# Designs tried in a protein design chat: VHH binders against q9xw16. Part 4

Target 1, 132 residues: q9xw16
Amino acid sequence: MSGWNAYIDTMTAAAPSIKRCAIVGAADGSVWARTEADNVFKASEEELKTFVALFNDVTQVPAKGADIEGVHYVVPRTEESLIFGKKENTGFFAVKTKSAVLIAVYEGPNEVAAQVRKAVESMQTYLNNAGY
Short names: E, the ipSAE of ESMFold2; O, the ipSAE of OpenDDE; V2, 0.75 times the mean of E and O plus 0.25 times the DockQ between their complexes.

## First folded at step 11 (VHH; framework vhh_4orz_3)

Design j1 (at its last look DockQ between E and O 0.01; V2 from the best seeds 0.00; counts 0 for: pae E 14.7 > 2, placed apart)
Fold by ESMFold2, look of step 11:
Structure j1 (fold): chain B 132 residues (1-132), chain A 124 residues (1-124)
Amino acid sequence: as target 1 above (132 residues)
Amino acid sequence: EVQLVESGGGLVQAGGSLRLFCAASGFTFSDYAMAWLRQAPGKRREWVALIYSGGSTDYADSVKDRFTISRDNAKNTVSLQMNSLKPEDTAIYFCAAGYPPAPPAPLPSEYDYWGQGTQVTVSS
């Protein structure tokens, strides 16, 4: 998936606190691209299928939380196309486009969460405008 | 300079066959998904067939089982074999190149490079 790796690079450059990142298919959770090498995004196919299905009814997610890479996150906030998860000094933002879900896992204090959200939402807008 | 040059268009009777060719130059061909799109008189341009750099294909429902797209990365060419042609296949056919080279494909209006088009006319 060499073309999709460029979008991973764009998000990690926009928000350096992102440690792992992936673009997955919204229908089935299949991995289109992910961070590699020292920061491999390691979620299983079954976990990702369950994860993307959370967007079918985001209002129920805060009660149950979410799992990514075998880590359970509390979900204090969702919006129609966004899920925010927290665990200690780490967190994630996930956003849905027409065809994909963008997932960014970050580390750092609460001050960096807004930067991460902006990076994934900017890419969400770009991909939606491109028809993805 | 980037060029996509279509050939092989013409007049054919309904039920007949035609093969279109597209020769590409000026860009790294294997980095792109290649497509045929068409524009019928008075209609918007629409996609017909796509072939990704890895060789997988996708077709509009209206041409499924009748058209076959192929690519040759060594020759930088794309072809479209059109069988069982119908009058509604009459259109200008365009070769196009789009990034990224894998699913999902760009929207019809968002391809990066386009040929000038070749006319296909199917008489009844």
Scores: ipSAE 0.000, ipTM 0.112, lowest interface PAE 14.7, mean pLDDT 83
Fold by OpenDDE, look of step 11:
Structure j1 (fold): chain B 132 residues (1-132), chain A 124 residues (1-124)
Amino acid sequence: as target 1 above (132 residues)
Amino acid sequence: EVQLVESGGGLVQAGGSLRLFCAASGFTFSDYAMAWLRQAPGKRREWVALIYSGGSTDYADSVKDRFTISRDNAKNTVSLQMNSLKPEDTAIYFCAAGYPPAPPAPLPSEYDYWGQGTQVTVSS
């Protein structure tokens, strides 16, 4: 178990609505850590490579949406280091750090999304400060 | 001064169509998500449709496949094409502008600016 798994645990503990979560390399989408066992994050390496590349030009993402784990999400808007999507009662938040992308997929009513965002952004801030 | 002005409402028979328009001014239109909400007699205001700044759209289940929201950033307008209208669609329709961080944004409190509304009446 890598040290990155602790950060997965931190995010999932902070937002119980998170079903699956991953920390991947911002450059190539390589998986550094992810939820496993009953909540396996299932995105392929190829998919993750494509996903992290979205951060190269986030302005185009809302027009096209984003795919995670074979699921297509509507992307309402983006920020420089934030992509989030929605599909019915599910969604995702993805934030970019200096070297990583944190992805959290959640289920629940709209109210839970704020907590998920806070969880991933808090981790984003922590990792950025740590140089990652 | 921020203004949102709705138009296009009216009386229509069930199965008919209407197109609502909203003209916006006083803010950077292209930065905002635009939404339509409606309030039927004796009911709470409910979210209908949303178009984000990037152009992606979302709809309430009750209007999916019948309503289409679109925007023209050059004209600072948002429209709602309503097809296959039902008596249950009767309501005052409001145009709203917001920057929702957590989609969808069904709550009125999630919007910064509102129009005065336009009446849509669908007869059986």
Scores: ipSAE 0.022, ipTM 0.266, lowest interface PAE 6.4, mean pLDDT 91
ESMFold2 (binder alone), look of step 11: mean pLDDT 82; pTM 0.832

Design j2 (at its last look DockQ between E and O 0.12; V2 from the best seeds 0.00; counts 0 for: pae E 9.8 > 2, placed apart)
Fold by ESMFold2, look of step 11:
Structure j2 (fold): chain B 132 residues (1-132), chain A 124 residues (1-124)
Amino acid sequence: as target 1 above (132 residues)
Amino acid sequence: EVQLVESGGGLVQAGGSLRLFCAASGFTFSDYAMAWLRQAPGKRREWVALIWSGGSTDYADSVKDRFTISRDNAKNTVSLQMNSLKPEDTAIYFCAAGYPPPAPPPLPSEYDYWGQGTQVTVSS
């Protein structure tokens, strides 16, 4: 999508600990935009299709965890439209909008996670208000 | 040819009001997000207000509660009602159109079409 790369830049600027991120279609996991070059978001379309389907029943996700970029994360908590994954010194936040899932993978201690969550939830609210 | 033509600018005293209009032609107006941006002398162009194709709105913090953006898809116009004007609001105001509707506030380089601008000067 034309112009979607600006949303990637906005999220990474708001939370510099985000190392990779993507905006993908909520129905099928198709990539609308992602970080590129040295910070390529490396998930396959098959993996993303499985990942976005987790939002169909978030209550089951803590029991089994979540996979993204070939990495398995424990999921200590979910909310109706949010999945938080953690592995060692890395983690992700994923949030669902009407049409998309925003995924941000970060590195750093737990204190950094709040910045990342705020960045993705701010964008979630903004896109929902825009009808996306 | 695509055209965006601003009007309604002028000189106004602090605390006053002004209404800007932007007339659009040459594209499917109802599919575009419409925005107002402004540029003060020696400053970078900054976003002011946005109205999505579906009618929802967003505002820069500095103008929230004072400015109201609206659109009329039948007339292909967007307007900006500016109340409680301050000297800091002095700038050239530009109308812009973007597709798909961008969020968060679009970068100036991300708008597809731009008007020529209209001067707003707030004294005192």
Scores: ipSAE 0.010, ipTM 0.173, lowest interface PAE 9.8, mean pLDDT 84
Fold by OpenDDE, look of step 11:
Structure j2 (fold): chain B 132 residues (1-132), chain A 124 residues (1-124)
Amino acid sequence: as target 1 above (132 residues)
Amino acid sequence: EVQLVESGGGLVQAGGSLRLFCAASGFTFSDYAMAWLRQAPGKRREWVALIWSGGSTDYADSVKDRFTISRDNAKNTVSLQMNSLKPEDTAIYFCAAGYPPPAPPPLPSEYDYWGQGTQVTVSS
């Protein structure tokens, strides 16, 4: 297991509603780590490249939404380093660090979203403090 | 064939400066995070500095504000400017490459390629 996989495990353990998760390069969307086995994160390289570029201007994202793993999500709003989307009883949280984007796709009612956000933002803080 | 070749090491007095270089070949340099690590006698190899493919940098606390890592993707080189050197900086310094970038904290076991190392000796 790579060191980055350990952080995947940390996030998924912190929020059981997370179904798939990935850590990718902020510059190019390259996959550094992802959930595997029964919960493989399946976003394509091209898709991730487009996705991480959304952080260049997050203010425009709500107007067009965001695509992850071939699924289109409505993005109600964005923050400086946070993009989150919703689709029925599913959603995602994506946070940007200095060098990475953390993506968590979850399933469940709206109530589980808070725990997912906390998990990815905690990891965001940790990685930022570590200089990543 | 992948190759990392360090240069610039030597003997220097405390308070002095050295600049290390690492020339890389055999892989797509611009995709890799580059790092300097060092190993002192009787000690484990420790991370010193990291530069991401995009140019962002990070340093061990022991060398912050004294060392500067930089890269030239056109020349496939990474350098380490070492100022205000101390005797405790004495070590073999290694150039290393990693993709994906090593997870925090950077660990020697997570790098893909290594140079042979260059000796840096700082006298009192």
Scores: ipSAE 0.027, ipTM 0.345, lowest interface PAE 4.3, mean pLDDT 91
ESMFold2 (binder alone), look of step 11: mean pLDDT 86; pTM 0.869

## First folded at step 12 (VHH; framework vhh_4orz_3)

Design k1 (at its last look DockQ between E and O 0.15; V2 from the best seeds 0.00; counts 0 for: pae E 4.1 > 2, placed apart)
Fold by ESMFold2, look of step 12:
Structure k1 (fold): chain B 132 residues (1-132), chain A 124 residues (1-124)
Amino acid sequence: as target 1 above (132 residues)
Amino acid sequence: EVQLVESGGGLVQAGGSLRLFCAASGFTFSRYAMAWLRQAPGKRREWVALIYSGGRTNYADSVKDRFTISRDNAKNTVSLQMNSLKPEDTAIYFCAAGYPPPAPPPLPSEYDYWGQGTQVTVSS
């Protein structure tokens, strides 16, 4: 029913290594859409509120890492609107748009990370151009 | 009980201005995207302007640069400043609220709450 579900489907189709993803409000971490069923994105609203606040100053994030779905990730680098996290053979990319944060959790070696990053950044660009 | 109550409609000459207001109650206003939509005689309801909970705005192409949506979270109100009005702007204008905010393109089915509407008539 939410039109955001189609955007979840688009990202997962563009990068099959994405196992779970969500679109959340940048102001408060509220869930606008997420993967469901056997691939449920399980982060709580309180965890997401803390997570999206990391974009208020991305330079502080590498020192403390980031938590998503109860998993702690090392954050080797950030950019103005992007946080990349790693743990073992899994990772995430999160990007901020004007109104939302897109989060994609993937599995695979570093070689697949570029595909995941491209999928979320393409959607970031599209949403920003649409005023979101 | 959720209520959205529009006001400020009326008759105005082409080239003129009006400001519409929408007073909201019965829900957590600051979490909702707020929008104005309109329905002209014999036409389907169409989206006009949208303001997100964080304050960003988006406009239909037909009203861009003439209309301005704004919100006051302390007073639970949203307004629509309409400048350079044209006869084609004649319609019933509805205030609407949605959570989560509508994805592009914004469809009327994505809004949870609706006002009763206020008539705007622009004479030629």
Scores: ipSAE 0.112, ipTM 0.503, lowest interface PAE 4.1, mean pLDDT 88
Fold by OpenDDE, look of step 12:
Parts: sequence; structure tokens; C-alpha cells
Structure k1 (fold): chain B 132 residues (1-132), chain A 124 residues (1-124)
Amino acid sequence: as target 1 above (132 residues)
Amino acid sequence: EVQLVESGGGLVQAGGSLRLFCAASGFTFSRYAMAWLRQAPGKRREWVALIYSGGRTNYADSVKDRFTISRDNAKNTVSLQMNSLKPEDTAIYFCAAGYPPPAPPPLPSEYDYWGQGTQVTVSS
């Protein structure tokens, strides 16, 4: 599934504040694609398995927060297919498609978050429309 | 062995219609996005139409509202109904398969399997 890297590139190009990104299986957290080289997405498959399971009941996530790459994030709120977290000048957006979870970790002030969200949600919409 | 075999090409007058078919074998057809691309003499191969595994379709602006792509997963076939044909539609038409689906916008380089192509000629 190396072709999924193209979607990683699309998201990172759309939002320069994205530092690391991954596409994983919604069912098991298996990694389909991730940023590599200087910006390696470092979450383990075990961690990702736990993370994607959060979408089974997003209403409980704000009370607990979410962990990505060994970092704990505060989750202010959730939506049915969206989990986002904050930690100081960093954060993440995670969206669920039919078959996948897209995760983008970003750095910057709150102003950059809107662009990151847009990038991830645009990809979410595309993949959903494609049946994935 | 993976195979994509196109058929249905030919010579038609401007304003006419053709229906192209592509028969696929050797891979899990239902997982793949299927596409039609075309290449005219001296020009780059260009994307024409795409149909995702879920059945959603996308078209190049040049063929939108004239061409219709469809698929039959039970028969492992993809078709292209071409109406209101123009001389500029003259090209070799290729069937292609890609997984995962091509990143937006679709690019010819993103497909895994290709047919041999079928010639479509539209006379003025």
C-alpha cells in the first residue's frame, strides 16, 4: 500500500504546519503510510490500535485525553469522526474515514490549526467519496 | 497474470457515439479504482474518467457531460460511454487500474495496471 504515501504528501503540502502524519487502518491501527526521514511518525502499532479505538466512543475522549507518539494531549472536544488535541504550541487532528484514520501532528499557534484541520478534513471527504 | 483488455474502439463521425469496454483479470477488481485515459499523437497521455471502488465517478472537464464511466464488479468490467464525440477526442484509449485510489488530482503515473489500448477515431 505504498501508494498511500501520496495522500501523506498531499496533506503535508496543504498545511505546512503539519510536522508528522499517518494513515492507519480504522479497524486495527495498522500503518498504511506515514511521514518518514526527518519527520518520522513514531507511534507504535500498539499505541495506534488503542488510538483508533477511541472512535468507538468519542464522547469519553475529552475526559481522558489522547496519546500519540508517547505524548499526552488534552482533547477539548470531539465530533463523530474527529478527534483533536492540544499541548502547548502543538496539537493533532485525527479524522476517521470508512476504512482509515488520518492523523496529523502540527506545531504552531492556534491560528495554524484551522489550516491543518482543513487539510485533513479535505482528505477525509475525498477518501469517503472514493469509498475508503 | 494481470490483464486488462479494451474493446469497442473504431471510426465514428463527429456527433456520434461509442462504448468502450475493458475486461479485467488477475487481481481483486473490486478493490481497485478504474480509469480511462487517452493519448493522441504527439500529445501526453491524459486522464479521462475515473470510477472508484465505491462507484463514485470523476471526469476530466473536456469530457464532462459527454462521457460516462461505469463498472460491473460481478463481471470485472469497466465501460466508457462516449457521446457527442468530437475530432479532438481522437486517441488511443487505455483502461487502467489503481490501488490505492489516485491522489487528487488523478495522474497517469498512479495506476498499477494498463491495457493495450483501443483506437478511437472521430472524423469531422
Scores: ipSAE 0.087, ipTM 0.541, lowest interface PAE 2.3, mean pLDDT 93
ESMFold2 (binder alone), look of step 12: mean pLDDT 85; pTM 0.856

Design k2 (at its last look DockQ between E and O 0.26; V2 from the best seeds 0.00; counts 0 for: pae E 9.4 > 2)
Fold by OpenDDE, look of step 12:
Structure k2 (fold): chain B 132 residues (1-132), chain A 124 residues (1-124)
Amino acid sequence: as target 1 above (132 residues)
Amino acid sequence: EVQLVESGGGLVQAGGSLRLFCAASGFTFSRYAMAWLRQAPGKRREWVALIYSGGRTDYADSVKDRFTISRDNAKNTVSLQMNSLKPEDTAIYFCAAGYPPVPPPSLPSEYDYWGQGTQVTVSS
């Protein structure tokens, strides 16, 4: 198991509503770790390359939304290192670290979103402090 | 064919220095994190130092401030400068390559390619 898989496990344990999760390179969208087995994160590296590039100018993302795993999400707003989207009873949180993008796809009512965000942002802080 | 070939090992007295080299071929070197690991007789192989593709370095606590890892992407080489050597540094030192990047500490199971190793012996 890659060391990055441990961070996947940490995030999914912190927020049970997270269905799929990935850690990818911020520069090229390469997959460093992802959920597998029954909860495979299915985004291709080609798609992820496009996705991580959204962080180059997050101000444009709300106007066009974001695609993950072939699913189009509405993006209500963005922050400098945060993109989140919604689609019906699902959504995602994506945060950028110094060298990575953390992506968590969740399912549930709006109430669960806060826990998902907390899980991802906590990992973001940890990795940033570690220099990643 | 992937190859990692270590060199520079030998016998030195405590307090001495050695510089290990590893020459890589058969894969996209610049994409891989490169590491040095070591294995002493009767002990598990342990991580020593890591250098990421971007140049960031990490070290085991036991070698921190004594060892320095560096890489030359133009020559597909990675080196380990070992200063202030101690008898407990005696081991076979292995060069390893891994992708994707891994957080510290690195585990042997996380590397894709290995060299044959070079013996380092530090006498008291």
Scores: ipSAE 0.019, ipTM 0.346, lowest interface PAE 5.4, mean pLDDT 91
Fold by ESMFold2, look of step 12:
Structure k2 (fold): chain B 132 residues (1-132), chain A 124 residues (1-124)
Amino acid sequence: as target 1 above (132 residues)
Amino acid sequence: EVQLVESGGGLVQAGGSLRLFCAASGFTFSRYAMAWLRQAPGKRREWVALIYSGGRTDYADSVKDRFTISRDNAKNTVSLQMNSLKPEDTAIYFCAAGYPPVPPPSLPSEYDYWGQGTQVTVSS
């Protein structure tokens, strides 16, 4: 858990529309870091275990959607290492690195979504280059 | 038993060079981020350089372009090449190992294992 809080701060600073986010282990969904306090990322360990397993075959996710923090999202698009979920004026981007899944939940219009995706993909690239 | 053993410290004149070595044993070296930190008398221990398990490096601003960290996973060693040394580089230098994640800049609490340190003294 230690040290990963700085990456939470980096992502939220890069895209202020991120309301909650987390870094979790890709194998088991264990929480390495998350937003806390007034912006607590509330997903349970059981939910996160199910969520990270979606990356085992992202092509099947659009048919069933995804749940985070007890909220069901439509998943209109996936890529090999990315899942995009949408519900009303909110959404999430999740990206997989070698060892982790980065999850960012945001609110706002299409311009906000692009900024959130860029923030998580920049961190994805950084962590992959670092061997995580 | 985990051990990190530093060597290569000593007295050097300003502008000179020194190479520190750290030999590691008792853990899966290739899966750990390795770092050098230093502590001057009366100062807090501060991060100097970090090398990730994947080989990427990061440096404190004060040593960037003068110091180079490297690792050899076959020998379980990490080294710190220190060039253009200045009196303010005088400190005890510690080798440290942290299981990911260890982000830069990093705090001493981020590391699981520590060496005993080696003294580097840079005279004017």
Scores: ipSAE 0.007, ipTM 0.173, lowest interface PAE 9.4, mean pLDDT 85
ESMFold2 (binder alone), look of step 12: mean pLDDT 87; pTM 0.886

## First folded at step 13 (VHH; framework vhh_4orz_3)

Design l1 (at its last look DockQ between E and O 0.83; V2 from the best seeds 0.00; counts 0 for: pae E 6.5 > 2, SAP .683 > .668)
Fold by OpenDDE, look of step 13:
Structure l1 (fold): chain B 132 residues (1-132), chain A 124 residues (1-124)
Amino acid sequence: as target 1 above (132 residues)
Amino acid sequence: EVQLVESGGGLVQAGGSLRLFCAASGFTFSRYAMAWLRQAPGKRREWVALIYSGGRTNYADSVKDRFTISRDNAKNTVSLQMNSLKPEDTAIYFCAAGYPPPLPPPLPSEYDYWGQGTQVTVSS
């Protein structure tokens, strides 16, 4: 699944505020690709399994928040295939495709969030159109 | 063993039509994006058409509205209907499979499996 790294690179290139990123299986949270080296995405598969399951009922997530890489994020709101969270000057966007969940953890002021969202949603659209 | 076997190539006059086929085996066909690429003499291999696992298609500008790629997951086949053929379409045409699907612009290095190719010659 090394080819999925290209998708990671594409998202991180599109939004420089993205610090860590992962593509995981929507069904089980298995890691297909992740940022590495200086920006290793560190969420465990067990954590990711729990995380991707949030998409089964996104309406409950704002009340509970979401955990990624051992960090708890406040989730202001959700959409059918979108979960985003915030913690101080950090946050994440997670989008669900037919088969995958794309997760991008970013750092910066609130203004950078729009670019991060656009990056992951663009990839979401591409993968959905591709049947993934 | 993974196999991609092309067929349907040949000689055709300009303005004519040709249909290429590719039979796949040895991998989970339905998961892979399938593509046709071609290589003309003295030129680099270039992407022609792509069909994703979900059926979405994409084409090189040079063949848009003339070529149609399709797949049959039940038969593990992908085809390329080529209409309004031009002499510049002359090339060896290759069937290729890729997972995950190639990102635009597609590069030959992004495919996992290749066929042996079939010659298409368009005479003026």
Scores: ipSAE 0.150, ipTM 0.532, lowest interface PAE 2.0, mean pLDDT 92
Fold by ESMFold2, look of step 13:
Structure l1 (fold): chain B 132 residues (1-132), chain A 124 residues (1-124)
Amino acid sequence: as target 1 above (132 residues)
Amino acid sequence: EVQLVESGGGLVQAGGSLRLFCAASGFTFSRYAMAWLRQAPGKRREWVALIYSGGRTNYADSVKDRFTISRDNAKNTVSLQMNSLKPEDTAIYFCAAGYPPPLPPPLPSEYDYWGQGTQVTVSS
């Protein structure tokens, strides 16, 4: 299996409200690792390619929203390397590193969103420092 | 075929310097974190220095002000400049490569590829 699987495990342990997550290539959306088994991350390669391209101009994303796993999310705001999506009792945080996009889909009330954001941003910082 | 080939080892007097080189082939070198580890007689293999694909470095406490790791992604080489050498630095030095970058702490099990080692002997 992929050596990136340990990174999936680290993020899900840091924020238990994460139900699914993935590490994908920033250029092409290729899946480097994802949650498996009971909570398979199900986005298609075509969807992921479109999704990672949102980071080419994050300022346009709030007007359009974002689609992942066939679900449309409202995007209340973005930052240069972060997209936050919401739909009902679910949401996602996606962050871009030098070569990858980290995607975490969570369920729960708004109180858990900060925990999820911190988990993905901590890994973003680590990978950027490592040159990824 | 992946290959890591160390060179530059030898005999040197305490207080002296050596520079080790590791030539890599058979994988996309620029994507890998590179490391030097060492093994003295009767001891376990120990981490010495790590350089990430982007150039950031980490060192073991025992060498941090004396050794410098560097990499040349265009030539697929990594080097270890060793200054102020002590008899305690006597060991076989191994080049290793890991992708993705080793999780903290950097464990030997996280490296995908290893060289066969080069001997460094520091005498009084």
Scores: ipSAE 0.014, ipTM 0.418, lowest interface PAE 6.5, mean pLDDT 87
ESMFold2 (binder alone), look of step 13: mean pLDDT 85; pTM 0.859

Design l2 (at its last look DockQ between E and O 0.77; V2 from the best seeds 0.00; counts 0 for: pae E 3.3 > 2)
Fold by OpenDDE, look of step 13:
Structure l2 (fold): chain B 132 residues (1-132), chain A 124 residues (1-124)
Amino acid sequence: as target 1 above (132 residues)
Amino acid sequence: EVQLVESGGGLVQAGGSLRLFCAASGFTFSRYAMAWLRQAPGKRREWVALIYRGGETNYADSVKDRFTISRDNAKNTVSLQMNSLKPEDTAIYFCAAGYPPPAPPPLPSEYDYWGQGTQVTVSS
């Protein structure tokens, strides 16, 4: 286990609706940490490589959607360092730091999304301030 | 056998420059984040610079804008260009490899492989 697992725990603790979570390299999608046990984040590195590349031009993502763990999500909108998607009662938030992408997959009504976003953005801010 | 071999250390006057090199072998270099750490006498080993697989770099505040880390995956090398050296930069400098890259705060225990180090001495 890497030191990044602590950050996974922090995000999942901050938003109980997060079911799976991962921290990956922004350049290549390599997995630095992920939820395990009963909530294994299952995206392959190849898939993640494609996913993190979406941040190179986020403006195109809403038209195409995004795939995580073999699931296709509708992406209503994006921001420069934020991609979020929805599918039924599930969704994801992905935020980009200098060197990493934080991905949180959540389950629940739309109301839980705000808490999930806050959790990942808080971590984003922390890591950015630390130079990561 | 995994090896990290540092070179380029030496004695330099304050304000001077040095370039350290680290040659890696025995593992898939391109998969690892590479870092430089240093240990001054009587002090703990501290992180200096990191370069990720993708080429992104991070630096300790104490060396930011003075040091530059780079890597050559074709040659399995990582280098540290040190400019505007100060006496407080005096230390043994270590090359290290880690996968995944170390999480903040970076700890020596998060690296998988280490070199033996090269001495850098900056005189006043």
Scores: ipSAE 0.541, ipTM 0.779, lowest interface PAE 0.8, mean pLDDT 94
Fold by ESMFold2, look of step 13:
Structure l2 (fold): chain B 132 residues (1-132), chain A 124 residues (1-124)
Amino acid sequence: as target 1 above (132 residues)
Amino acid sequence: EVQLVESGGGLVQAGGSLRLFCAASGFTFSRYAMAWLRQAPGKRREWVALIYRGGETNYADSVKDRFTISRDNAKNTVSLQMNSLKPEDTAIYFCAAGYPPPAPPPLPSEYDYWGQGTQVTVSS
């Protein structure tokens, strides 16, 4: 069993508004770990392959939007290693490390987005410092 | 049957170099992270180097800049170039495979498949 499950637990504990999340390979979207059971992260492998490729040119993502779990999100902004998506009362933050993409899907008003972003970026920093 | 077979071990003088090879069969090699670990007499098995399916690498601090891990997905091989060898590098070296790749820290319990090992002895 993958030790990445502990990192899933860390992110969901740090930001309770996160309902589903995953850690996927940056090169091909392969799932290393995800939330399971009642909160299963249900993105397909094909969808995740397309999603992680957005990081090849983040500057064009706001014009396209992004799809996760069969849901289309508007992407108001990006940064070099971050994509933020919104739809109705839900959203996601995705960040890229050297080897992985961390994806957190949350529910709640825009006011909770900062907590989710902080949780995901803290993990991004940790993994990058560890060489991942 | 999954097989990981190490080769290239032997006796070498301190300061010398050696290249280890691991031949893999029985699984989809290109989807796995590959690693080298080692076990010296009386010590625990320790991580040496890790290479992801996409070619990214990580090294234990004790071997960084002296050892280089590489893989050839077309030939299902992984290798470890070991330069500037020290007597402390004496150990049985094991090839291992994991999917998904081991999370930090890369613990031996996180690999799916193991080879039988090849002896490396560095004389002082």
Scores: ipSAE 0.206, ipTM 0.558, lowest interface PAE 3.3, mean pLDDT 89
ESMFold2 (binder alone), look of step 13: mean pLDDT 84; pTM 0.845

